VHH binders against Protein Abitram (abitram). Designs and how they scored, part 1

All scores and structures are predictions.

Target 1, 175 residues: Protein Abitram (abitram), of Dictyostelium discoideum (Social amoeba) (q54td9)
Amino acid sequence: MRTLIERYYSQYYFIDTTITDPNLTEDQYVNQHTNELAVIGVAPSHPVLQQEISKIEFKENAINNEVSGVRKTGGFKLQSNTILCVITCSNGKEYFLRSCIKGKLLEINKELINNPSLLKTNHATSGFLAIVEPMIKDKFMENPGLIKFEEYHKLRNIPIQKGPVFLKDNTNDED
Below, numbering starts at 1 at the first letter of every chain, in headers, positions and changes, except where a header shows other numbers; antibody chains are not in Kabat numbers.
ipSAE, averaged over its two directions, is called F for ESMFold2-Fast, E for ESMFold2 and O for OpenDDE. V2 adds 0.75 times the mean of E and O to 0.25 times the DockQ between the complexes of E and O.
Where letters were taken out, [cut] stands.
The coordinates of atoms that the task and the answers printed are left out; those that the model quotes come from them. Centres of patches stay.

## First folded at step 9 (VHH; from m1 with T100S S102F F103W W104E S105Y Y106T)

Design m2
Fold by ESMFold2, look of step 9:
Structure m2 (fold): chain B 175 residues (1-175), chain A 125 residues (1-125)
Amino acid sequence: as target 1 above (175 residues)
Amino acid sequence: EVQLVESGGGLVQPGGSLRLSCAASGFTFSKYWMYWVRQAPGKGLEWVSEISPRGGYTKYPDSVKGRFTISRDNAKNTLYLQMNSLRPEDTAVYYCAKGSDFWEYTYGSADMDVRGQGTLVTVSS
């Protein structure tokens, strides 16, 4: 059995490779679904996961974003560094979370507004930040600033835990 | 020693109902995402449902949405799957599986090491 993320997503990370201080590694994940849309969230190395969150505020144009119709027209256009939200911690520290890729904002996770702790308890699942339609969908690694799962875990010195594999795991195509 | 024990499988006619249980021990049940997965004869594993640690967030694939309901009782360390309107294509061995704590990341196949032996559900006339 693979995790849900491994079954339906290709996992990428947006990080500053020059940052080594773990209090400053404000890394984010970018998971491309098999439908080519990208899910953006907080990576395991992000320092906010060890802090008490007071509130999460999305930018007004992200909140008011509307994507409708058969062709999915409309929506807020993003650069990789576009700020999507600001997290304020109980001690006043602020973290800025970004789009990570160029594309179109399809939705934000509005549940984070009413339940900020979801970001910490479920950062890789129901605590995601946003769904983005990427500008570059095929050859996804051509999106600047992304690294793959293996390189991320090596660079941040996070162990990769592997279990047994079925001889025929036909539900999993990975890369 | 983490243990997951499934029960409640059996033979049922199409349109019938079954309720599966999964008794958990050896870990703090309320901290983890829990899952049901199934393996039909000659097929690979298929995700059937997921539930958040507090039980407030659930998700299902379209093949079972509206017919299956996952739930948990954190006081009893027990996961449930209520299966209604069963169809012959639901015939499978059903497993419960423990997810990772959100603070630990698992590459994937490790979830297979933390599941029960399964309970067989057969749906036939």
Scores: ipSAE 0.000, ipTM 0.116, lowest interface PAE 17.8, mean pLDDT 76
Fold by OpenDDE, look of step 13:
Structure m2 (fold): chain B 175 residues (1-175), chain A 125 residues (1-125)
Amino acid sequence: as target 1 above (175 residues)
Amino acid sequence: EVQLVESGGGLVQPGGSLRLSCAASGFTFSKYWMYWVRQAPGKGLEWVSEISPRGGYTKYPDSVKGRFTISRDNAKNTLYLQMNSLRPEDTAVYYCAKGSDFWEYTYGSADMDVRGQGTLVTVSS
Protein backbone atom coordinates (compact mmCIF):
# COMPACT_ATOMS: atom_id res chain seq x y z
CA MET B 1 0.00 0.00 0.00
CA ARG B 2 1.36 3.36 -1.02
CA THR B 3 2.05 5.82 1.70
CA LEU B 4 0.16 9.07 1.69
CA ILE B 5 3.19 10.88 0.38
CA GLU B 6 3.76 8.33 -2.32
CA ARG B 7 0.24 8.88 -3.45
CA TYR B 8 0.72 12.56 -3.91
CA TYR B 9 4.30 12.86 -5.05
CA SER B 10 6.41 11.40 -7.79
CA GLN B 11 10.08 11.56 -7.00
CA TYR B 12 12.67 12.27 -9.63
CA TYR B 13 16.33 13.10 -9.55
CA PHE B 14 18.46 15.19 -11.79
CA ILE B 15 21.79 13.67 -12.68
CA ASP B 16 24.50 15.60 -14.44
CA THR B 17 25.71 12.99 -16.85
CA THR B 18 28.73 15.07 -17.75
CA ILE B 19 30.22 14.30 -14.37
CA THR B 20 31.83 10.89 -14.26
CA ASP B 21 33.45 11.15 -10.86
CA PRO B 22 31.02 9.83 -8.29
CA ASN B 23 32.54 12.08 -5.67
CA LEU B 24 31.72 15.15 -7.71
CA THR B 25 28.11 14.42 -8.43
CA GLU B 26 25.72 17.32 -8.10
CA ASP B 27 22.41 15.56 -7.92
CA GLN B 28 19.13 17.32 -7.25
CA TYR B 29 15.69 16.04 -6.46
CA VAL B 30 12.46 16.98 -8.19
CA ASN B 31 9.35 16.02 -6.30
CA GLN B 32 6.24 16.42 -8.38
CA HIS B 33 2.94 16.75 -6.61
CA THR B 34 -0.32 15.43 -7.98
CA ASN B 35 -1.23 19.03 -8.72
CA GLU B 36 1.74 19.01 -11.12
CA LEU B 37 3.85 21.45 -9.13
CA ALA B 38 7.43 20.40 -8.56
CA VAL B 39 9.57 20.95 -5.50
CA ILE B 40 13.24 21.32 -6.35
CA GLY B 41 15.98 20.53 -3.87
CA VAL B 42 19.37 19.07 -3.18
CA ALA B 43 19.66 15.30 -3.36
CA PRO B 44 21.18 13.32 -0.49
CA SER B 45 24.14 12.51 -2.69
CA HIS B 46 25.02 16.15 -3.35
CA PRO B 47 28.47 17.07 -2.02
CA VAL B 48 27.26 20.41 -0.65
CA LEU B 49 25.74 18.50 2.23
CA GLN B 50 29.25 17.66 3.37
CA GLN B 51 30.33 21.28 3.38
CA GLU B 52 29.98 24.18 5.74
CA ILE B 53 27.64 26.60 4.06
CA SER B 54 28.30 30.28 4.48
CA LYS B 55 25.84 31.81 2.03
CA ILE B 56 22.95 31.01 -0.28
CA GLU B 57 22.04 33.46 -3.05
CA PHE B 58 19.19 33.61 -5.51
CA LYS B 59 18.81 35.60 -8.70
CA GLU B 60 17.36 39.00 -8.18
CA ASN B 61 14.54 38.25 -10.57
CA ALA B 62 13.81 35.08 -8.65
CA ILE B 63 13.69 36.98 -5.40
CA ASN B 64 11.35 39.52 -6.92
CA ASN B 65 9.31 36.86 -8.65
CA GLU B 66 5.61 37.50 -8.36
CA VAL B 67 2.95 35.00 -9.22
CA SER B 68 -0.63 36.03 -8.85
CA GLY B 69 -4.13 34.91 -9.63
CA VAL B 70 -5.81 31.57 -10.10
CA ARG B 71 -3.98 31.11 -13.34
CA LYS B 72 -0.68 31.84 -11.67
CA THR B 73 0.19 34.57 -14.10
CA GLY B 74 3.67 35.94 -14.12
CA GLY B 75 6.65 34.07 -12.85
CA PHE B 76 10.15 33.66 -14.07
CA LYS B 77 10.56 31.27 -16.98
CA LEU B 78 12.98 28.49 -16.31
CA GLN B 79 14.96 26.16 -18.48
CA SER B 80 16.22 22.92 -17.08
CA ASN B 81 19.69 24.41 -16.78
CA THR B 82 18.59 27.75 -15.35
CA ILE B 83 20.44 28.54 -12.17
CA LEU B 84 18.12 28.81 -9.22
CA CYS B 85 20.66 29.59 -6.57
CA VAL B 86 24.32 29.60 -5.69
CA ILE B 87 25.67 28.09 -2.52
CA THR B 88 28.95 29.36 -1.14
CA CYS B 89 30.82 27.22 1.32
CA SER B 90 33.09 28.47 4.08
CA ASN B 91 36.12 27.35 2.11
CA GLY B 92 35.05 29.41 -0.89
CA LYS B 93 33.70 26.50 -2.89
CA GLU B 94 30.61 27.25 -4.93
CA TYR B 95 27.75 25.07 -6.01
CA PHE B 96 25.34 26.09 -8.70
CA LEU B 97 21.89 24.59 -8.41
CA ARG B 98 19.56 24.46 -11.38
CA SER B 99 15.84 24.24 -12.07
CA CYS B 100 16.28 20.71 -13.46
CA ILE B 101 13.01 21.13 -15.33
CA LYS B 102 11.47 23.55 -17.75
CA GLY B 103 8.77 25.60 -16.21
CA LYS B 104 7.72 28.66 -14.33
CA LEU B 105 9.15 29.68 -11.02
CA LEU B 106 6.44 29.98 -8.42
CA GLU B 107 8.44 30.34 -5.26
CA ILE B 108 11.95 30.33 -3.91
CA ASN B 109 12.77 29.32 -0.38
CA LYS B 110 13.82 32.66 1.06
CA GLU B 111 14.43 31.04 4.41
CA LEU B 112 17.64 29.63 2.97
CA ILE B 113 18.99 33.14 2.60
CA ASN B 114 18.60 33.90 6.26
CA ASN B 115 19.29 30.39 7.48
CA PRO B 116 21.69 28.66 5.10
CA SER B 117 22.19 25.75 7.47
CA LEU B 118 18.61 24.74 6.81
CA LEU B 119 19.77 23.22 3.54
CA LYS B 120 21.96 20.75 5.36
CA THR B 121 19.68 19.98 8.24
CA ASN B 122 16.49 19.64 6.22
CA HIS B 123 17.43 19.27 2.56
CA ALA B 124 14.55 16.90 1.90
CA THR B 125 11.86 19.02 3.54
CA SER B 126 11.99 22.66 4.63
CA GLY B 127 15.38 23.08 3.02
CA PHE B 128 13.96 22.90 -0.50
CA LEU B 129 15.16 25.41 -3.08
CA ALA B 130 12.11 26.31 -5.11
CA ILE B 131 8.64 25.42 -6.32
CA VAL B 132 8.24 25.22 -10.08
CA GLU B 133 5.27 24.82 -12.36
CA PRO B 134 6.45 22.41 -15.01
CA MET B 135 6.07 23.26 -18.65
CA ILE B 136 6.02 19.59 -19.52
CA LYS B 137 3.48 18.16 -17.16
CA ASP B 138 2.68 14.83 -18.72
CA LYS B 139 6.12 14.17 -20.12
CA PHE B 140 8.25 14.88 -17.14
CA MET B 141 10.97 12.47 -18.13
CA GLU B 142 11.65 14.46 -21.25
CA ASN B 143 13.58 16.86 -19.10
CA PRO B 144 17.22 16.05 -19.70
CA GLY B 145 19.01 14.33 -16.87
CA LEU B 146 15.91 13.33 -14.94
CA ILE B 147 15.69 9.79 -13.67
CA LYS B 148 13.17 8.04 -11.49
CA PHE B 149 13.52 7.39 -7.79
CA GLU B 150 14.44 3.74 -8.17
CA GLU B 151 17.03 4.40 -10.81
CA TYR B 152 18.67 7.07 -8.67
CA HIS B 153 18.95 4.80 -5.68
CA LYS B 154 20.45 2.10 -7.78
CA LEU B 155 22.86 4.46 -9.48
CA ARG B 156 24.09 5.99 -6.26
CA ASN B 157 23.92 2.79 -4.20
CA ILE B 158 21.48 4.31 -1.76
CA PRO B 159 19.21 1.83 -0.03
CA ILE B 160 15.52 2.33 -0.54
CA GLN B 161 13.81 2.83 2.74
CA LYS B 162 10.18 2.31 3.40
CA GLY B 163 8.17 5.49 3.59
CA PRO B 164 8.45 8.91 2.06
CA VAL B 165 12.18 9.43 1.64
CA PHE B 166 11.86 13.10 0.73
CA LEU B 167 10.29 13.87 4.08
CA LYS B 168 13.31 12.70 5.99
CA ASP B 169 15.74 15.23 7.29
CA ASN B 170 19.48 14.80 7.09
CA THR B 171 19.63 12.96 10.39
CA ASN B 172 17.26 10.29 9.16
CA ASP B 173 18.84 9.56 5.81
CA GLU B 174 21.02 6.73 7.07
CA ASP B 175 20.09 3.39 8.58
CA GLU A 1 36.26 45.96 -27.11
CA VAL A 2 36.74 42.64 -25.42
CA GLN A 3 40.33 41.51 -25.59
CA LEU A 4 41.97 38.34 -24.40
CA VAL A 5 45.71 37.82 -24.66
CA GLU A 6 47.21 34.43 -23.88
CA SER A 7 50.82 33.81 -22.89
CA GLY A 8 53.04 31.17 -21.35
CA GLY A 9 53.09 28.60 -24.11
CA GLY A 10 56.24 26.86 -25.27
CA LEU A 11 58.09 23.61 -25.74
CA VAL A 12 58.13 21.16 -22.87
CA GLN A 13 59.08 17.54 -22.39
CA PRO A 14 56.56 14.89 -21.47
CA GLY A 15 55.88 15.01 -17.76
CA GLY A 16 56.73 18.68 -17.64
CA SER A 17 54.69 21.64 -16.52
CA LEU A 18 53.56 24.97 -17.92
CA ARG A 19 51.51 27.83 -16.63
CA LEU A 20 49.43 29.79 -19.07
CA SER A 21 48.11 33.27 -18.46
CA CYS A 22 45.35 35.26 -20.09
CA ALA A 23 45.07 39.01 -19.73
CA ALA A 24 41.50 40.21 -20.08
CA SER A 25 40.28 43.71 -20.93
CA GLY A 26 37.28 45.52 -22.31
CA PHE A 27 34.74 43.94 -19.97
CA THR A 28 34.06 43.41 -16.28
CA PHE A 29 36.19 40.32 -15.91
CA SER A 30 34.91 39.37 -12.46
CA LYS A 31 31.34 38.99 -13.72
CA TYR A 32 31.95 36.36 -16.35
CA TRP A 33 32.64 32.70 -16.57
CA MET A 34 35.99 32.00 -18.18
CA TYR A 35 37.31 29.05 -20.11
CA TRP A 36 40.38 27.48 -21.57
CA VAL A 37 40.00 25.69 -24.85
CA ARG A 38 42.57 24.08 -27.11
CA GLN A 39 42.95 23.04 -30.71
CA ALA A 40 45.38 20.32 -31.61
CA PRO A 41 46.72 19.96 -35.13
CA GLY A 42 44.08 18.49 -37.37
CA LYS A 43 41.51 18.41 -34.58
CA GLY A 44 38.59 20.54 -33.53
CA LEU A 45 38.26 22.89 -30.63
CA GLU A 46 38.26 21.12 -27.26
CA TRP A 47 37.12 22.54 -23.96
CA VAL A 48 39.71 21.95 -21.22
CA SER A 49 38.57 24.00 -18.24
CA GLU A 50 35.97 26.38 -16.87
CA ILE A 51 35.83 28.64 -13.83
CA SER A 52 33.07 30.66 -12.20
CA PRO A 53 33.34 34.44 -11.92
CA ARG A 54 34.26 34.25 -8.26
CA GLY A 55 36.52 31.25 -8.77
CA GLY A 56 34.70 28.94 -6.40
CA TYR A 57 33.60 26.54 -9.10
CA THR A 58 35.84 24.76 -11.58
CA LYS A 59 35.26 21.95 -14.02
CA TYR A 60 37.47 19.82 -16.26
CA PRO A 61 37.05 17.14 -18.87
CA ASP A 62 38.41 13.71 -18.09
CA SER A 63 41.25 14.29 -20.53
CA VAL A 64 42.90 16.86 -18.26
CA LYS A 65 41.30 16.26 -14.89
CA GLY A 66 43.86 15.91 -12.13
CA ARG A 67 46.58 17.47 -14.27
CA PHE A 68 45.26 20.91 -15.15
CA THR A 69 44.13 23.61 -12.77
CA ILE A 70 42.26 26.72 -13.77
CA SER A 71 42.35 29.81 -11.57
CA ARG A 72 41.79 33.51 -11.79
CA ASP A 73 42.83 36.79 -10.25
CA ASN A 74 39.98 39.18 -10.65
CA ALA A 75 41.98 42.08 -9.28
CA LYS A 76 44.44 41.61 -12.12
CA ASN A 77 41.88 40.62 -14.75
CA THR A 78 43.92 37.51 -15.37
CA LEU A 79 43.03 33.87 -16.01
CA TYR A 80 45.52 31.07 -15.42
CA LEU A 81 45.95 27.47 -16.42
CA GLN A 82 48.45 25.37 -14.54
CA MET A 83 49.31 22.34 -16.62
CA ASN A 84 51.15 19.48 -14.98
CA SER A 85 52.14 16.03 -16.16
CA LEU A 86 51.95 17.16 -19.74
CA ARG A 87 51.56 14.60 -22.49
CA PRO A 88 52.23 14.69 -26.21
CA GLU A 89 48.49 14.64 -26.81
CA ASP A 90 48.27 17.96 -24.95
CA THR A 91 50.08 19.63 -27.83
CA ALA A 92 47.79 22.36 -29.09
CA VAL A 93 47.11 26.02 -29.37
CA TYR A 94 45.47 27.07 -26.12
CA TYR A 95 42.89 29.83 -26.05
CA CYS A 96 41.35 31.84 -23.30
CA ALA A 97 37.63 32.33 -23.83
CA LYS A 98 35.00 34.56 -22.30
CA GLY A 99 31.80 32.94 -21.15
CA SER A 100 28.45 34.12 -19.91
CA ASP A 101 27.48 36.34 -17.02
CA PHE A 102 27.45 34.82 -13.55
CA TRP A 103 23.74 33.99 -13.49
CA GLU A 104 23.56 33.05 -17.14
CA TYR A 105 25.68 29.95 -16.74
CA THR A 106 24.44 27.11 -18.96
CA TYR A 107 26.37 24.15 -17.55
CA GLY A 108 28.80 23.20 -20.24
CA SER A 109 27.06 24.55 -23.27
CA ALA A 110 30.37 26.18 -24.09
CA ASP A 111 28.60 29.45 -24.67
CA MET A 112 31.77 31.34 -25.42
CA ASP A 113 31.61 34.58 -27.33
CA VAL A 114 35.24 35.73 -27.58
CA ARG A 115 38.65 34.07 -27.40
CA GLY A 116 42.22 35.29 -27.75
CA GLN A 117 44.87 34.66 -30.37
CA GLY A 118 46.06 31.62 -28.49
CA THR A 119 49.41 30.36 -27.27
CA LEU A 120 51.13 27.27 -28.60
CA VAL A 121 52.00 24.44 -26.26
CA THR A 122 54.21 21.70 -27.66
CA VAL A 123 54.88 18.58 -25.66
CA SER A 124 57.68 16.57 -27.19
CA SER A 125 60.70 14.55 -26.17
Scores: ipSAE 0.813, ipTM 0.907, lowest interface PAE 0.5, mean pLDDT 89

## First folded at step 10 (VHH; from m4 with T100S S102F F103W W104E E105S S106D D107Y Y108G G109S S110A A111D)

Design n7
Fold by OpenDDE, look of step 10:
Structure n7 (fold): chain B 175 residues (1-175), chain A 125 residues (1-125)
Amino acid sequence: as target 1 above (175 residues)
Amino acid sequence: EVQLVESGGGLVQPGGSLRLSCAASGFTFSKYWMYWVRQAPGKGLEWVSEISPRGGYTKYPDSVKGRFTISRDNAKNTLYLQMNSLRPEDTAVYYCAKGSDFWESDYGSADMDVRGQGTLVTVSS
């Protein structure tokens, strides 16, 4: 049985190609909905998930995006390497999370500011980072660093698990 | 049938505060962007605030930024607008408005499809 994500999203993962160290696994996921919007989050392989998180801060430009009006206009333009937020761990280590794709920032998950642990407990669902309108829609794989779901699991030696997945505002997380 | 019912309007002095509420029914409230808009006498409809389905994103025009706060309680199907430091130019009928479906809409063309009857806010000394 297909999960909700499998039914309505194309799942991609962002691998920073600028990193030459194969042991660095600061990976992010990019789930593209059938309406072409992308949900950005932290991938299971990301080392931040093994850390104690003290705070999450979004960049000012991310917070103050340009989307406004009765009709959606404007929007903060993102590059794939645009930093969305900074995660500070209890040991002082900082991680920078990125847009992963070119596009327009539509939403950030401010809940992460008040509840940083949400990133660890629900990174694949309610712990998402942002929603982005992709600039590249039809050729999504042309975004640098993006690989497909199967390739990611193979690359990181992560078993593909079957089960229910509840996403964001569509379904409530069943903890 | 989609219904939006605003409340909380009234007369207030400059510098005062009001809290507006909007009771929503007839749709899955937690799946939609919600808005406050206002219409001053003799003027067109003005966007006042925006909030995402779970409330993780809010947006305001410069005219009300820092003074107004939009929030929502999805368990109660209620939208709120906290208005502080009110000014005479804030005098208007305030409407709660429903946005497009969060999962089905193109955010680039997202629009409001339904609004309530409104509640009058008058700021005057």
Scores: ipSAE 0.006, ipTM 0.288, lowest interface PAE 9.6, mean pLDDT 83
Fold by ESMFold2, look of step 10:
Structure n7 (fold): chain B 175 residues (1-175), chain A 125 residues (1-125)
Amino acid sequence: as target 1 above (175 residues)
Amino acid sequence: EVQLVESGGGLVQPGGSLRLSCAASGFTFSKYWMYWVRQAPGKGLEWVSEISPRGGYTKYPDSVKGRFTISRDNAKNTLYLQMNSLRPEDTAVYYCAKGSDFWESDYGSADMDVRGQGTLVTVSS
């Protein structure tokens, strides 16, 4: 019997496998819920998690769609390389975080604008970047550039940690 | 009228250093991603580096990582490439190229018609 997390999410990572320097691994996670929606966030290997974050900016178009109450049906379309947000660190370094998959933007995590520290403290849970309706839902590995949970942890040689869970009471700290 | 003018190339011995400059005019320099690309004799264009409009993000291929440093001075509308530990295989014509606006990052989205005339770097004994 698999864990509850393994029953509700398929965990994938968007990485450049040619990058081996841990200071340059700009990896992101892509977790597909059983309802087929994808949650996009910052993977444990991303160097931004070791930085002091000054601000997180989302494209005005994405913010306005959510703020205006615009229905998300037929809304903001994404390519895999579409920039979702820019993280600016206190030393002036920037990190550009992307959709990773082709689809429709359903929601950005506006809490990151007011509380950037959520990205570091809760990157896999309340610190997610966006929720996307994927174009390719069946055979999700056909989305280019994705690898699965076990391969990611082997390639990056990092400790296994819980994937994002978006269920009631999923903000429990285990560590 | 967008113009990009590269300078700083020349003949240098292996292990040497050069600093390339790219003077930009005819557009709001600080709004655009900027790139260095190169073309070695008998080869196609090779991406060498990219830098974000505000200068806070840079990226390099493995072939030059750790040896080359891209930078920009938005007050002077100038892009730079510091090249250290030069090797004979770095011999090429080097071009700066204007990329897309802030929210795009991809040399494939760069307007390759908007690049300079190039500056020749020759690394030879």
Scores: ipSAE 0.500, ipTM 0.775, lowest interface PAE 2.0, mean pLDDT 83

## First folded at step 13 (VHH; from q1 with D106T Y107W)

Design q4
Fold by OpenDDE, look of step 14:
Structure q4 (fold): chain B 175 residues (1-175), chain A 125 residues (1-125)
Amino acid sequence: as target 1 above (175 residues)
Amino acid sequence: EVQLVESGGGLVQPGGSLRLSCAASGFTFSKYWMYWVRQAPGKGLEWVSEISPRGGYTKYPDSVKGRFTISRDNAKNTLYLQMNSLRPEDTAVYYCAKGDSFWESTWGSADMDVRGQGTLVTVSS
């Protein structure tokens, strides 16, 4: 049975296709909600999750990003390779996390600034990086490096676990 | 076994008030985000309030903001929804819903695990 996220989100993963080393797994997830907004975060395969995180920083333009109106006017335009934030580990190592998709930055997770450990403890949920309005809504897979949930699990040899039964809209079973 | 039992629904006139209660059992209530959702006839499920495990944070959609107040008593494992200035469009079955994870609320209205059987609220003159 599908998990809540599986029912309400299309799950994608960003794989850096420029990396030829299969052991480099700086992967990110892109969860696209039924409302077409995408939540960006670090994938379980990302090595940052094994590090002690000292600091997470967003660029000023991201921090000061203003989005308003019904049509989400404003916002910082993102390319798939646009860096959203820099993660500094206790050992001095830095990781650069990307937008993964073209779109408009709607929101960054400011909680990560004050509580960087949240990224490790809740990378799949509360530890998300940003919310992005995709520019390519109906052609999401055209974003370079994106692969589907099943492909990611296969690629990284991560078993797909059966999730619990989550709340769903009883009037809409098309998810 | 997670159980949520809503109560307090009924018929009320426009402009009136109701207070809903939800009795929770079968899980550590104080560890979970809790929600109220509603379903109007012929419509989908609508999120109407969110509250953090300790009650320090609450959130509402614009449709009910300023009129509804969610609260909780963790000692009693009870969730509440104070509904004021009720409108006909508030007519719905109201459900108490449990968050899907401990101390997490990332997914908004989708971040819900289990809900009760609901209590009917009818706002009509």
Scores: ipSAE 0.005, ipTM 0.292, lowest interface PAE 11.7, mean pLDDT 83
Fold by ESMFold2, look of step 13:
Structure q4 (fold): chain B 175 residues (1-175), chain A 125 residues (1-125)
Amino acid sequence: as target 1 above (175 residues)
Amino acid sequence: EVQLVESGGGLVQPGGSLRLSCAASGFTFSKYWMYWVRQAPGKGLEWVSEISPRGGYTKYPDSVKGRFTISRDNAKNTLYLQMNSLRPEDTAVYYCAKGDSFWESTWGSADMDVRGQGTLVTVSS
């Protein structure tokens, strides 16, 4: 059986294409839910996951942005490069996390403000950054800068972990 | 009213070091991303470093990574570029440039509209 993420999400990653440094690994994930909304978070390759985090700050208007339903008008507009939050580490290093896609901000993960450790312990789950209604929902790969799950893991040399495998699989060979 | 004044350029031998300074005035220096860019003879502008408003994030292209270090002193409204292991291809006019405010930066591109007059760095045997 596939994991919850594998069952309900299409998994994409945003790779910074503005710098031609193959060692720059400040990657983010963009997971598109079956309801078409996107969850934005920190990818496994991101160096912040190796740091001691002291604070996570969101833009004030993102904190105050409350919209309901996907038909709500006037939500906070995002460009792919819009900064969602800044993470400050105990040594003073900062990391800037961005929307990765054009769309409307539905929600930030306010739990990160009060409990920054969620980012490290649960980066792919309850430690997400934001939920976005994408501008481009159909043919999601038309959003610039995205690569798919398998390509990302190959690029970054990260082992692919699949959900549980059914151990009772049978093969039938009638020839 | 915004003013950026670069200094510290000069003639230096290959392998040498040089430190550039940029004095900023006419804006709240600590609220803005800052950049160094350069222009070699007959070439277009090339960004060479980027630093966040509070100084905690820096970024460099491969051409200078490991040799150049950007820093800032927000109390003195001054931006710095330490250049080590200089090469003849580093010869250029170096400009400091004011970027966008804290939340408005663009993916580390040298997308800036305000720069100083520049300071000439010549690396020659």
Scores: ipSAE 0.560, ipTM 0.797, lowest interface PAE 1.6, mean pLDDT 82

## First folded at step 14 (VHH; from q4 with D100S S101D)

Design r2
Fold by ESMFold2, look of step 14:
Structure r2 (fold): chain B 175 residues (1-175), chain A 125 residues (1-125)
Amino acid sequence: as target 1 above (175 residues)
Amino acid sequence: EVQLVESGGGLVQPGGSLRLSCAASGFTFSKYWMYWVRQAPGKGLEWVSEISPRGGYTKYPDSVKGRFTISRDNAKNTLYLQMNSLRPEDTAVYYCAKGSDFWESTWGSADMDVRGQGTLVTVSS
């Protein structure tokens, strides 16, 4: 049996494509749910995970954002570079986390405001940053700047961990 | 109205150091992303550093990473670039540039507002 993330999400990562710098590891994940919505968060390589976080700030209109499923009822339109939040560390360093994809903001993770440590302890789960309705849902790799799970782990030299395979009911290709 | 005045350039030997300054006026300096860019003879503008409005985030291309340090003093409306381990290819006119507001940052050179005359840095033996 695969993990919940492996079962319900296609996992992508946003890598800064504006410059080549092996020390630029401010990567973010973009996990597309089977319902095509995207969950944006901090990738394992991001240096903020090694920092002591003092606060996480979201833009005020993103905090007050409320969206129904139909686009004409409202929403916060995002470009891939739109800043979602700013993380301030105890030493005064700041990190700016962005949408990574063009689309519509459905919600931010307001729990991070009162409990910023969730970003570090649960970055891939309850510590997500935002949920976005992508503009490009089919052929998701056409969103600029994304790479797939395996390529990300090769690029950052991070071991791949996968859930157990249950042969009796498992019809997927082996990982 | 917006004024950016660069200073601190000069002639330096390879391996040397310089500190550039940029005096800003005509806008609320602390609200804006700031940049250093440079232009070598016969070339276009090259981005060399970025700093957030509050100074807590900095970014550099590979060509200068580890050698250049951007900083700002928002009380003095001044941007700085500390340049160490200078190389002949760093020879250029250096400009500071005003970026966008705190939350409205974008990527790319279209966002940078270059207004000053720049300051010449010459690195030669």
Scores: ipSAE 0.535, ipTM 0.791, lowest interface PAE 1.6, mean pLDDT 82
Fold by OpenDDE, look of step 16:
Structure r2 (fold): chain B 175 residues (1-175), chain A 125 residues (1-125)
Amino acid sequence: as target 1 above (175 residues)
Amino acid sequence: EVQLVESGGGLVQPGGSLRLSCAASGFTFSKYWMYWVRQAPGKGLEWVSEISPRGGYTKYPDSVKGRFTISRDNAKNTLYLQMNSLRPEDTAVYYCAKGSDFWESTWGSADMDVRGQGTLVTVSS
């Protein structure tokens, strides 16, 4: 059955090409909505999902400050490798999550600060990291490290659920 | 106001070691990425090391990798740079730098917010 994400989003995945260790799968997803905004989150292959998360901190110290929610003039410009947040696991391991795309930061999921477990329980939905307005709207695939849904599944040997194949909304999912 | 004060520089012979310190104040030290950069005479700023807020991640350019070690004590609001196997080409003013709110994994001019006055390191026989 066609999921909500499949209906309204073009699904991409960010693969960190700077990592030479093939066993490291710190992948992220980039779901682009029909309105061209992108939702950034943790991919199912990411090792953080196997860890107990103790803390999630976004680099913007604005959560409890008077400047919380105040966008600077022009917004925060993001590069694909811009770190958005740091995840601390119970064992002391830290993971760094990135923007994955060039764009403007619109929103940080502050709920993750108060409820870090949300990232594990709902990584594909309410456990997203941020909403970004892409700088490259018509050439989304030109973002370094981005691959399409099918390519990601192939790369990471993640089976695609069998069943009726529903076409995703015609945005950028053309092979 | 953000303040960074470097110390520990001096004259050392090739192959020698130095440990630099940076005292931070005016911001929540434990929440920011910190950096060491250096400027040699007649040259531009060069990134030397990077460390995450909690110290779990460090990065070095090839020029100093294996010789320099960045560390931090968040309880003391202090950043450190252990420099071993020093070379004449390491001669420079070394600066402690505070990271910006949004950080890129690649060092750039936009990645750092404030730096200190620097401490001079001279490597000479």
Scores: ipSAE 0.020, ipTM 0.367, lowest interface PAE 6.2, mean pLDDT 83

